# VHH binders against f4i9g2, part 18

Target 1, 368 residues: f4i9g2
Amino acid sequence: RSEKSEERRFDQKMSAHGAGIKTSSSAVPFASPKSRFLSKQEKFYPRCTPRLTGPQSRDTPPKRDTGIANEKDWGIDLLNENVNEAGTNEDGSSWFRESGHDLGDNGYRCRWSRMGGRSHDGSSEWTETWWEKSDWTGYKELGVEKSGKNSEGDSWWETWQEVLHQDEWSNLARIERSAQKQAKSGTENAGWYEKWWEKYDAKGWTEKGAHKYGRLNEQSWWEKWGEHYDGRGSVLKWTDKWAETELGTKWGDKWEEKFFSGIGSRQGETWHVSPNSDRWSRTWGEEHFGNGKVHKYGKSTTGESWDIVVDEETYYEAEPHYGWADVVGDSTQLLSIQPRERPPGVYPNLEFGPSPPPEPDLPPDQPQ
Key: E = the ipSAE of ESMFold2; O = the ipSAE of OpenDDE; V2 = 0.75 times the mean of E and O plus 0.25 times the DockQ between their complexes.

## First folded at step 5 (VHH; framework vhh_3k1k_2)

Design j2
Fold by ESMFold2-Fast, scan of step 5:
Structure j2 (fold): chain B 368 residues (1-368), chain A 123 residues (1-123)
Amino acid sequence: as target 1 above (368 residues)
Amino acid sequence: QVQLVESGGALVQPGGSLRLSCAASGFTFSSYAMRWYRQAPGKEREWVAGISSSGGSTSYEDSVKGRFTISRDDARNTVYLQMNSLKPEDTAVYYCAAPYRPWYGTKYSYDYWGQGTQVTVSS
């Protein structure tokens, strides 16, 4: 049920965003930004990026894998139980739990908990490691690493991390979040990879992004997006999505927008390339002057062209980028990490920025 | 280490037939789509044919459709191009390519290329 509560809150945030159908291109002459029927991509080409149609049903599901990374999805209770135990389930599968507590320089403290299992015949196995780290420099980290594999060669792994950097001298904080997931088929050339990150500070500077790649049914797709906010009214957003069949047909949609206080521009390209390199594209742009007028322009390889000034539409819905962006704010779990007690008169070794803490007895680095 | 080696190029008369072979090594051949390209003197390289990793689908440039047939033999790590009803316009160096599509960690794509084999269609 707790998962349903989190899903409900997420749905409420999406509803508050204004439930509507957004067009990927707002540059079609006299097109409403929320009309999907005006999208060149939707009219002429299949959708660029089929989302999460990878081999999820073939993967050995991780114990406690709840989908997209979120604070609530972390097995933080594992860190609080501090147990070392092992057993065998009624189906003959085995499991273990172990935990540790490491101390280091500058008040470094790491609490970790690891859990894993194997099927009765050893044909599948999985592990899950949770950790929290802190030190006297104001550094706090909450992380998880999960992985599994089976005898058919299917494998998956997932890692999520939140980091707080706090400058004790300036009373400033910044939070960095990242999540990575991958699944691979052992029987076919299929798999997917997803990476999300968010960084923001107390001044309102924000950087968010995602890289997604996958392959299924002889089709590969790539999706990248980024969002940058300087905390002073400047916004940069961009998306680049494209797909390719094994036979060489490619198609994509990309756009960027840059705004400051209602003044700015958008531009984009929807494109298609046949295996013989015959390219069709439609490029478009918009200039927003903040005076109720918008300059819209564009062209296509088939000779379509427009260059017009129109009244600004009163309604524009941005396509939401789902991820930790929806939970950017005060993480109660990250902020509740209790650093080691600092003895009176002892100060951390503060160099340029927070020093990376030592990592004794931590899980190995994930392959990139 | 990926290596593609084309063979079978020759001088043939118009209306003749020729079979090209491309021997692949250094990668899991059955996991890769394979493509044939050609480059005539003074022209850009042109895609000719493609076959999916499963072999279940093929595609051809319009000017060769019905005359050329692409096939693969995964047991031999080889892709073939059967060329029938050859025309002078088919004169080119023919290249085998294996598209590398990294679906992990990067958008970058790279094609592995062979050295090419010369096909000349003339009297």
Scores: ipSAE 0.301, ipTM 0.726, lowest interface PAE 3.5, mean pLDDT 71

Design j3 (at its last look DockQ between E and O 0.03; V2 from the best seeds 0.00; counts 0 for: pae O 11.7 > 2, placed apart)
Fold by ESMFold2, look of step 6:
Structure j3 (fold): chain B 368 residues (1-368), chain A 123 residues (1-123)
Amino acid sequence: as target 1 above (368 residues)
Amino acid sequence: QVQLVESGGALVQPGGSLRLSCAASGFTFSSYAMRWYRQAPGKEREWVAGISSSGGSTSYEDSVKGRFTISRDDARNTVYLQMNSLKPEDTAVYYCAAGPYRPWGTKYSYDYWGQGTQVTVSS
């Protein structure tokens, strides 16, 4: 469902022969613990259609490390009418459903829907809000926000957003996606938060990344990574992961690569800090000259070092596996958002005296 | 206001024992890891021992391992350092610390410190 065509595994893309005495490996043993409170599902409502035509809950806790969903995965279906309904299900739980439209300057329109429910005793609840926005600049936005809690005290929150906008003078379209995900346990000292983003333009510029943090009992962790493709052959990728315990042990792994036209570098570090602040580290690097020669080097605080030049063809991912053509194909609902109908324009001023009002500064009409 | 107050420091002969206490107030004691540090004259402050917020994990600096024991009593909001087989090299001001403190959803990390208690080991 909701995964990129490529997962981050820089170490697995290096040749086995060229790895030498590198501290990075095919499998990255990082201390980012799995949050266990997301292994179970909480159901707010059954799948059956209620007699009162109330909404069924589709609200489930988010899962770690799942990236940004496609719009189809959410199933956003906004109503054309204003709604304000509430009721009680057969099991005693309550529900509500609202919808509406907000209008504003420069052709702004927001269509929205909000729904939620609450158990009979009030121990669990959920909400979910959908929206679509547009204006006459060509801006379009889809969005979701959901949250919930259960009787065990677990709570969660998630946002998702997909945006289309255009540069004013170049007409270059951009599609940007983002998500925030959070979950906290009611019974353990555990929880996590993730922020994801993806940005694309029609000439191949692509930016992706994530910031994550969390805790499971006595361990805390952080993860950051990014990818940049300038659309002209330049690539930057990086990862920085680290963790710590309450007792003061810290450890981490980071690396980066930069390439253009077969020339570039890779480098990384694995490190560990003891509770008394003693630091161990091992660094490594590769310099690619674009002529079949690669300089490989590294060292550690324990005294290991290497510095060699080898004959090796340069390999790197020069283009994103998921790019502009893919995101356009997966953003059909966003692209189909209908802007407000443009008004007839400025009418003549038939009174003698004052100057006519200036013509509104409206964007060109957009085909549907 | 957060307070950590150490006590139990004394003059003792080599081979002797002491038990240090650190009484805590002004925060939820059971949610914090607790640590002991020491600073000898002319030296930097160094970590000695730590105990997790649950009390299930402990760790020690190599030179005190097997001789010192850290423990906590959450009912009394107190952390202890039992020091056995004391050596002249253990002479220092001993400090109690609480942390790291990372409230959920915040980037702040705080350590709280006591004022210290003097331990002197000499013949």
Scores: ipSAE 0.116, ipTM 0.640, lowest interface PAE 6.5, mean pLDDT 78
Fold by ESMFold2-Fast, scan of step 5:
Structure j3 (fold): chain B 368 residues (1-368), chain A 123 residues (1-123)
Amino acid sequence: as target 1 above (368 residues)
Amino acid sequence: QVQLVESGGALVQPGGSLRLSCAASGFTFSSYAMRWYRQAPGKEREWVAGISSSGGSTSYEDSVKGRFTISRDDARNTVYLQMNSLKPEDTAVYYCAAGPYRPWGTKYSYDYWGQGTQVTVSS
């Protein structure tokens, strides 16, 4: 709250405002989890092949045709079907690249490319698959699946997809994006997993979320959050994060907020548990009346409590960070997918569309 | 089969010392944090000490801090509790525990317990 950029940032406080018990968050990965586990993530990628980038990237394949006069970039090209190439490098490593085209009911079409490599002894390998899908309902999908392992025993996998749902009857469009990523160390008990999704419709409805967990320096952490905007000024946000050490210390923070037209509420809980199962907790809440008054209340297991009304302006994000035009602009490749021609007199089955997969539960002992 | 076997419990005079041992078998010992707990008659089980899977971190209950030292020997699949400056209130059955251990990608945690060894501190 003290920095001027704090006014611009998301108003997502995880603990009660005011004085109280101070616990250093430097012992938990929450303060800088991205920088810490991104460093570990880079260590997990194969030493002998180029590093794989995030799911938004359209990476050039790591291996290239090494013909002396005919050197060429053999990248990913979903428009060039029926590719089937393989080879062996000087060091005994192997690589392959293939592409194909699958057809199905209701105008289903999938065009895909796949490539991979493997060290001579099989201790290092990687695979990358890209695809586009469409059908006669107006459905379009782009996807990526990447995985690999290196000679140190590190392993990783990631998937990314972007889909367009178009209800021809109601003339509604929505774009959904999601990704899952995991990296595991082969030399230490360390790794991370994340899943995120974002969904947008043409009327301003937005839903975003993420589920993450990882282990580093004998600490494990779990993190999940969600955001929902109705496109008409209503917003719901929540976060639930917790961590534990191998020595039995656990701590966590969870909160939610709901706002519409300057009126709403926030509430949350910060907790920790010692190795001897002694639990400390602080719960807090805010009621925002939209008139420059905020009711703040809370309590802790150590006797801290408050119940006050203060003069304070309410700050919250009423709309998502990106608007529909930005989403559509970033989805140019998705929108350019050419569906199969529909024969005259054949109507698409509009009642059966693809459904996103259900969100998996996170590991046990996580706050639910 | 998983087994934890505590040993070293004895009757000692106040101010004396004991070294407890816990021999582990049936699981990958080096992957588990190890812990010691104790339970006096009519009282709840109390955590005493813990050592991380790497041996790089240790923790102790406040009443034993500075008097007890936990250590591990992964080559022998054994965890130790060195108890110095023993007091009558340290009288209890001492239990060795392995874990909790969560394999990556699972919803399960593994937590193994020994049968205990009696420590009595009395004149």
Scores: ipSAE 0.521, ipTM 0.827, lowest interface PAE 1.6, mean pLDDT 75
Fold by OpenDDE, look of step 6:
Structure j3 (fold): chain B 368 residues (1-368), chain A 123 residues (1-123)
Amino acid sequence: as target 1 above (368 residues)
Amino acid sequence: QVQLVESGGALVQPGGSLRLSCAASGFTFSSYAMRWYRQAPGKEREWVAGISSSGGSTSYEDSVKGRFTISRDDARNTVYLQMNSLKPEDTAVYYCAAGPYRPWGTKYSYDYWGQGTQVTVSS
């Protein structure tokens, strides 16, 4: 059905009148409000109110398996003035704090603060050192060192560093983070050591890893792992963990994962060695073809074996969970470090940047 | 798709018994070792028991030895955990895992995991 509806025309006419009103554009002068920038001279009250109480630190070892803390978590606060102070508290404990600003001829700058304390009886002590370093090349470093001993006989040492530098070959900015921690029990034959590192560049290359060692009485354990991202989709992850008893029993578990563009492999081994050197092991592997199929295979020293293809979706992390953008975001203090101006006559020595600090020698007691 | 589905979790009294089941699908069950893990509130997941692909070898965490028995039925693609003489400390979410056999539990092995079943031992 056709419904038509209607045209309404409305016409109306009306009229002309021309009146020429001469709008005299009186240019009201915009009186520029003199913003009285009352320079609130924020009286920088030197927040150096001598804290009547000496600096305080932790009286317990750091926690295990905490990884590399962010700079914000360390609360690095370098003193702006050179300080050299010491005191004794009411309880007989002593404290000190000192700070300095070192300048090098080559544009090197280092600000540092050191503080510490000791109990009245000397049974407990702690030391903390903070520093920032820079040079004219763009090198920046932020670091912390802490050590302590408590009345229970526990002792610990830890260090943390963030470094910004330019890669000599690629001219890419790199941020490297590292942490080392160790603690020893005063009451037990127990101790542990952890080394952590993270390396990032602006192209998405990422390296992460950790070496861990621990001892508890008759047992020792090792843990190593690494992650590598090339920034182009290639991923390598691996772990190697094992333990040993004084009786000679050993056991471990290790695996490796390699992927690129949905294709890759996983492999691993679990093993056990008895005191009489009998070895049990099981090895396994996975081949991922990127088509929803996975070839899974493995064998053991006990005669077990499998070789199958299964329908399974491949899952892997093509990118690090924590990458360049994240580390940059968490490195605001590092980035805020001001480099010195290039001194006159100082030319970029193509001298290869300071060799990475020698890998701290594993504590000598690691059985080779 | 690989699936592991745990069942049999319940509230039981101390000294009671419970049998957990884990039904497997999406892979050749007989080619995989099966394991049970448990995670108590606020604790890390810990290994409880394991059985080889052939069923010829079993292993147990020390705290459950003599009380728990792991078994498998390949025809039903199911692994079981018989739990006897249950204690309050056995309260946890129990997880089934499939992977290479090992005589101990390690946290870092790549295994297939179920969603878990709650076991509560309380008077």
Scores: ipSAE 0.006, ipTM 0.199, lowest interface PAE 11.7, mean pLDDT 78
ESMFold2 (binder alone), look of step 6: mean pLDDT 82; pTM 0.840

Design j4 (at its last look DockQ between E and O 0.29; V2 from the best seeds 0.00; counts 0 for: pae O 3.8 > 2)
Fold by OpenDDE, look of step 6:
Structure j4 (fold): chain B 368 residues (1-368), chain A 124 residues (1-124)
Amino acid sequence: as target 1 above (368 residues)
Amino acid sequence: QVQLVESGGALVQPGGSLRLSCAASGFTFSSYAMRWYRQAPGKEREWVAGISSSGGSTSYEDSVKGRFTISRDDARNTVYLQMNSLKPEDTAVYYCAAPYRPWGSDRYTSYDYWGQGTQVTVSS
């Protein structure tokens, strides 16, 4: 049935009145304010005011699961002069600051600064070290090391590095970032360690990963994950996380994702092991065909099983969220490191050292 | 050197009680969970009980729940297994174990220190 969407006409007329507002164009001459460039002679106060107070650092451990910080977050400030200073503050705390410049053979240069402090009672201490390295080959390195102990007995250590180098095989520039962090509690049987790494090249190849482990009293946990992008659309992601108690209970979850051009697979396992070694596990998989269909299957040790094809759109990250352009943008200090001139008579050792044999593919752990 | 020495194994009648001891040396005993295992003739070694480093948590195999009690005395570096209502099925060599996991090791890398075991025989 044809229901007739009615016409409503609304007419209304209202009137034209033309009032001729006279555009008096009074050209107010923009008097160009003579910017009195008062040359404020910025009195370069030689900032050599001896900082009567020694450097201060954090007296707390780093936070967990923070990944790799950017250059800007570290506040790396290398001293231009060779400094060797130490002092004792009025409160009895002590500090030191030192810097150096190491020159090596073949155009190697390392600039470093180190500072630290200790509380009056020695209960707290900290050390920070910064360095930059370069050589004539274009190698550049920026690094930080920090450590400390606080009055609560907590101790920590962390390091961060950025490296720019040219890949020997591809002749592509690579930036690698890494961080290691650890902390121990002074009051509890607790500690943790994290290792992070990121590798980037200009073609979009990206590798990211982390290894983490920790302990809190009767429990320990591990976490491993990795991401691989080949720059051509191939993606591999995986995680492996597990925990255990001192009594022998273990549990974990792992998964892997592989995709290329909309086709790929996911698989995973959730597992539990009791102190008597009884194992429960659930395994699952997904096959993505790129046509909007996904084959989903799984089973458990308790007798659960499924095998179905569903209409589901495939979603995966074909490119890293943080890639080459990003890391280059965040590596300004690294990039600013000046290489030394090639020493006369030094030629790149074209000795392509034998490619380390591909680490034997650890045979897939045959399920014992 | 880490040493675990089990003692207290004996011949007992069904329904009887026995207390096993494991004296530990060569490591910081108070920092380690301790476990009891048993191995019956012709069978695989099986977990029996565990106690946390703090002693605050205990766990037992289902077959021994309510009958066995694991305890520890850190001052004496000794872990105990009180066994009550013993059954013929409990006949085995009982072993004390201290789990060792290096810091940073993966889930596949674990070690146990073992004692020589003590024989428990439950027979009429």
Scores: ipSAE 0.036, ipTM 0.462, lowest interface PAE 3.8, mean pLDDT 81
Fold by ESMFold2-Fast, scan of step 5:
Structure j4 (fold): chain B 368 residues (1-368), chain A 124 residues (1-124)
Amino acid sequence: as target 1 above (368 residues)
Amino acid sequence: QVQLVESGGALVQPGGSLRLSCAASGFTFSSYAMRWYRQAPGKEREWVAGISSSGGSTSYEDSVKGRFTISRDDARNTVYLQMNSLKPEDTAVYYCAAPYRPWGSDRYTSYDYWGQGTQVTVSS
């Protein structure tokens, strides 16, 4: 028993009690692309700024905290220790830890650790499972599944995984990350869900996105966002946020931007719909020419409109949506895990390098 | 299976009052908002009133505000519409609706469970 083990047992008990607490919102920020201008002309921007209405969560996502372990106490540490233990705490609550290690063909290695607990009266339960996989192809996977519930019907679960692929033919590494989290009330129509993903390669091609939804205080909301980077300076970012009340009022805010080397566009819409389906909308856009001019335009259903060109040199630096480290904390441990050495000839059909490209097709009847 | 059954429709004179009831079954009534709609001959269905799942907030179409009152009785799985100072233009079939959106659905996936309606006629 170490101090760390004692703290983990305490966290497990606290998490079981914490899983009984209803969550009030999705915990991710709304994206805010930021630009820096050489001349600050804020008076020209009031009509181009997206308008958010209604109760949408704007909290930054906490770095991974499921109540079972904080970042320093992650169960991933148990993958380095093959432990099988169970016990009962002084308050009558129970806990267990279980681990396994499987080996397979082609250097396959899987390590896993599971832990869980139950309150003294069985009114709350929780489970946490960690796994790590690798093989000689350079494949690596790190993942976790956590869940908890109580006798009031409150429940929560989360899962995340990080996968590394290596393509020996193209010498291209590809990383794929995903996370899902949910909390639900057992007694109220309340809860939230988030799904986050990221995929990128060694050339900097990147796709990120998230889908969220929740219900609280007789309202429902949805949030989606995406980012795409081509690895060559091109950026596409967008958000789409939408909410409704139980009484039929709906509203939303959406925008997208596309930039390459300071040249690009942004556009968006803020909208509202009454229970009678009466719609109000304001649309706006910006065109950035990269020459010290920005075209700004917009209109609303109530007749408001603008169409202006301003003198403005935009230093554009993309403000990313929250990333992997904000969802799960530092994942450097996956990158430190090396697959088993591959013996010579283990892949007998492996051919190194592609054939040279074919010669260009030239019409036979045209002179050189 | 969700089922909504309206009752209380009648012929009343202008200035009269009427109370409509909608009995709900097949779902956890206290977890759902409830709404009333109406449809007059040759017109589109129109929203009339809504009450939140808690009963703590209500909303009304402008032409009925101050005359109609929506309420709910969760112990009886029933929503009510009290209609006062009735006018000939209130003549319509009145429908009870429970808005439904499955957990995990996208924002475009929404249903209303509907009753069969109850006829209200305001005429001398």
Scores: ipSAE 0.507, ipTM 0.825, lowest interface PAE 1.9, mean pLDDT 71
Fold by ESMFold2, look of step 6:
Structure j4 (fold): chain B 368 residues (1-368), chain A 124 residues (1-124)
Amino acid sequence: as target 1 above (368 residues)
Amino acid sequence: QVQLVESGGALVQPGGSLRLSCAASGFTFSSYAMRWYRQAPGKEREWVAGISSSGGSTSYEDSVKGRFTISRDDARNTVYLQMNSLKPEDTAVYYCAAPYRPWGSDRYTSYDYWGQGTQVTVSS
């Protein structure tokens, strides 16, 4: 195996651990490995190309994200006809595309499109599936699933979904997004995985989070975080990041905050463990009383400590930067999905009425 | 069934040398880092040395650095600990371990496979 370097990065800006959604100003204490994927290969077309009715090749692994995409970023375009086509491109690669719909109980309908391709020698292949789902309870869903492999042995898989439903307990409309991505290298023991979710309701409840993992150069790293807003001023946020080497060195950084009406707390830890289990640790905390006073405290295994009350205004994000109005405005295709027509003589159950009419696209209440 | 079997422990005079072996089975040996630990009577088990899955990186506890050498032979599924300039404080049961870190696991879901140990005694 090639060059391997263990590098410890500690946040030297103490106040950054207790501010904002998550600390982002420190040096990256974790390796953030990306596999060696061909993500920028251009497609070559013959000069005298006959009709190209097949889809463009999609044999490149996905890239890591900084956030979950909205529906427009995907460009979902379901075929409006039942299709079952296949062919061969001029370079010898094969392709297919098909579409259809599935029906089920309570007005369930899934409209779907699937496409894929293979190189002429079979060394690479890819598929994509897109769908729209609905039923008579007001449920609607958009989704994408992609997968593939290439001649270098790389493999990948990703999904994205956006769902509208009525919450049983609150009877409020909810929009939820989720995504997963995975890519693995065929030429190195390297790869990464990301899972994201976002949940919103019409009253301002919001939950977001991510789980991430990566491996490269005999190192692995993890990142987990969550945010929860109850829509009435209560906020919980947390982050837990860590890494390790195959030889047993481990390090990490974690923090959390809880606030309501200017009263709350923050706390965190930065830590390092050697292969012999020797542990260095630095903890910190803040108590905010809502009266212009903040209790700040902390200690480390190297003997550092502090315990002080300062005069400071309390600052935290009481509302999400991206909330219900924003997600409604970015979910026009989801909201426009038409349920199946009810057969004659089927009267609506009040508990299963259709979704409200789609709202118009609204600008965000707060810039993203 | 994962198995790690240590061998080579013996009684050795101070200043002597000894080579420990750990034979592994039940997993793809070349994909795993390997480690040696030791435990003296009445003491906690302590890490001694480690070697990466590729064999390109090694690490040692300070008190054995320069005296002990860890190595691996992937063709024989075996990790070794060459112990030179032995001291009475090296007396312990020596264990090999293979850290289990499946794809996507974290520190809360990972664990090590352990051998049964081999006794090393350094005395006159």
Scores: ipSAE 0.363, ipTM 0.775, lowest interface PAE 3.0, mean pLDDT 78
ESMFold2 (binder alone), look of step 6: mean pLDDT 83; pTM 0.836

Design j5
Fold by ESMFold2-Fast, scan of step 5:
Structure j5 (fold): chain B 368 residues (1-368), chain A 124 residues (1-124)
Amino acid sequence: as target 1 above (368 residues)
Amino acid sequence: QVQLVESGGALVQPGGSLRLSCAASGFTFSSYAMRWYRQAPGKEREWVAGISSSGGSTSYEDSVKGRFTISRDDARNTVYLQMNSLKPEDTAVYYCAAPTRTWYGSTYRTYDYWGQGTQVTVSS
């Protein structure tokens, strides 16, 4: 475009400037600020002999953050802009936006929008892609993928998706949410990976979990947790967290609980392994009878032990904080996806549908 | 391209001393822990000593503890192994290694960069 007039030049600058203001996507987080295990990792080592740092037998497990993107994080409005444009900012950085609409068999439709940019010298770049998908089987999907990198070798990516499976004939519905995030340094041996998932069905069955791995300040850590609810009052929750130094010291904390109507059990282990493979461990457990009695037991490698029955009321959460009604309420964008109109006399192929989200390999539990 | 080059291996008498050096290139040396391993003929490679990326922590195999000292010079991209009170059973090829974690797709994988080794012989 010719910049013969000051007004045309100003309009071009304003367009580029407006797009450049939206967000900086070159941020690279090197540690999860929500990780309780980083706090335990930092404080754990000084207390490993002989004082205990693990959960006490009566401790109530803390509530877990799922890390899943909520409605406020979805850029669905980008799908409605339907633009293809590019420009340069005053600092010489470049940006682009593009959109597309793909159609396929069995009513498949994908609408997508992508935006991205790079610095004036090409030393950093980023992209964001947003999409919605549907077909005639009752399948709907919302997704986002973001990534960035720089010339120093720093990189990050994240993806979030939400999927609906609904069978017209059986009226069965389930919603699956997942997120994966990763960042790594090109100049330091540092980075992290996080994966979260949530699955819900209309009958109240719920599965949630996370796998996390990171490395910072000469230490590596792994965190896993899971939660299962059967929709009939039974719940299973567990966590397994451990860390390792560059010199081979390892430590960890794990627990699980299973409850129904105030009756159930929980158990756990706090452990430490020195570089020469000397192991310290403390195991604990509780049996809750639902009658104001709790059996508490445990032992350690250093000779601590207990096996007692105490008078104690069990305070247990009867249901997960997030059930089907909440999922449907938060999934209004997903549920509002309009499938392609099905022509009269055309039947959907119910074998056509999305695969489960890809499940990346986890890092080894005992790295070399 | 990561490269580790060991030097300083020699024939020494029992009770003698020797200093090994490992020169590193092709990576940000100060961000990596460094380790020494050794391998005698017919035996598996064994870990000898390690030093953290900051240099603030060291660790040793029990049989060399108190006799060997690992150190690093990040300005020179070099790790050292000072070996004192050498014994015939210390006879081996000594290898420098940089244990690392790298992204492989969506996962972290651990592996070591290895040097070619330097021969230490302790014999009367």
Scores: ipSAE 0.013, ipTM 0.459, lowest interface PAE 7.6, mean pLDDT 73

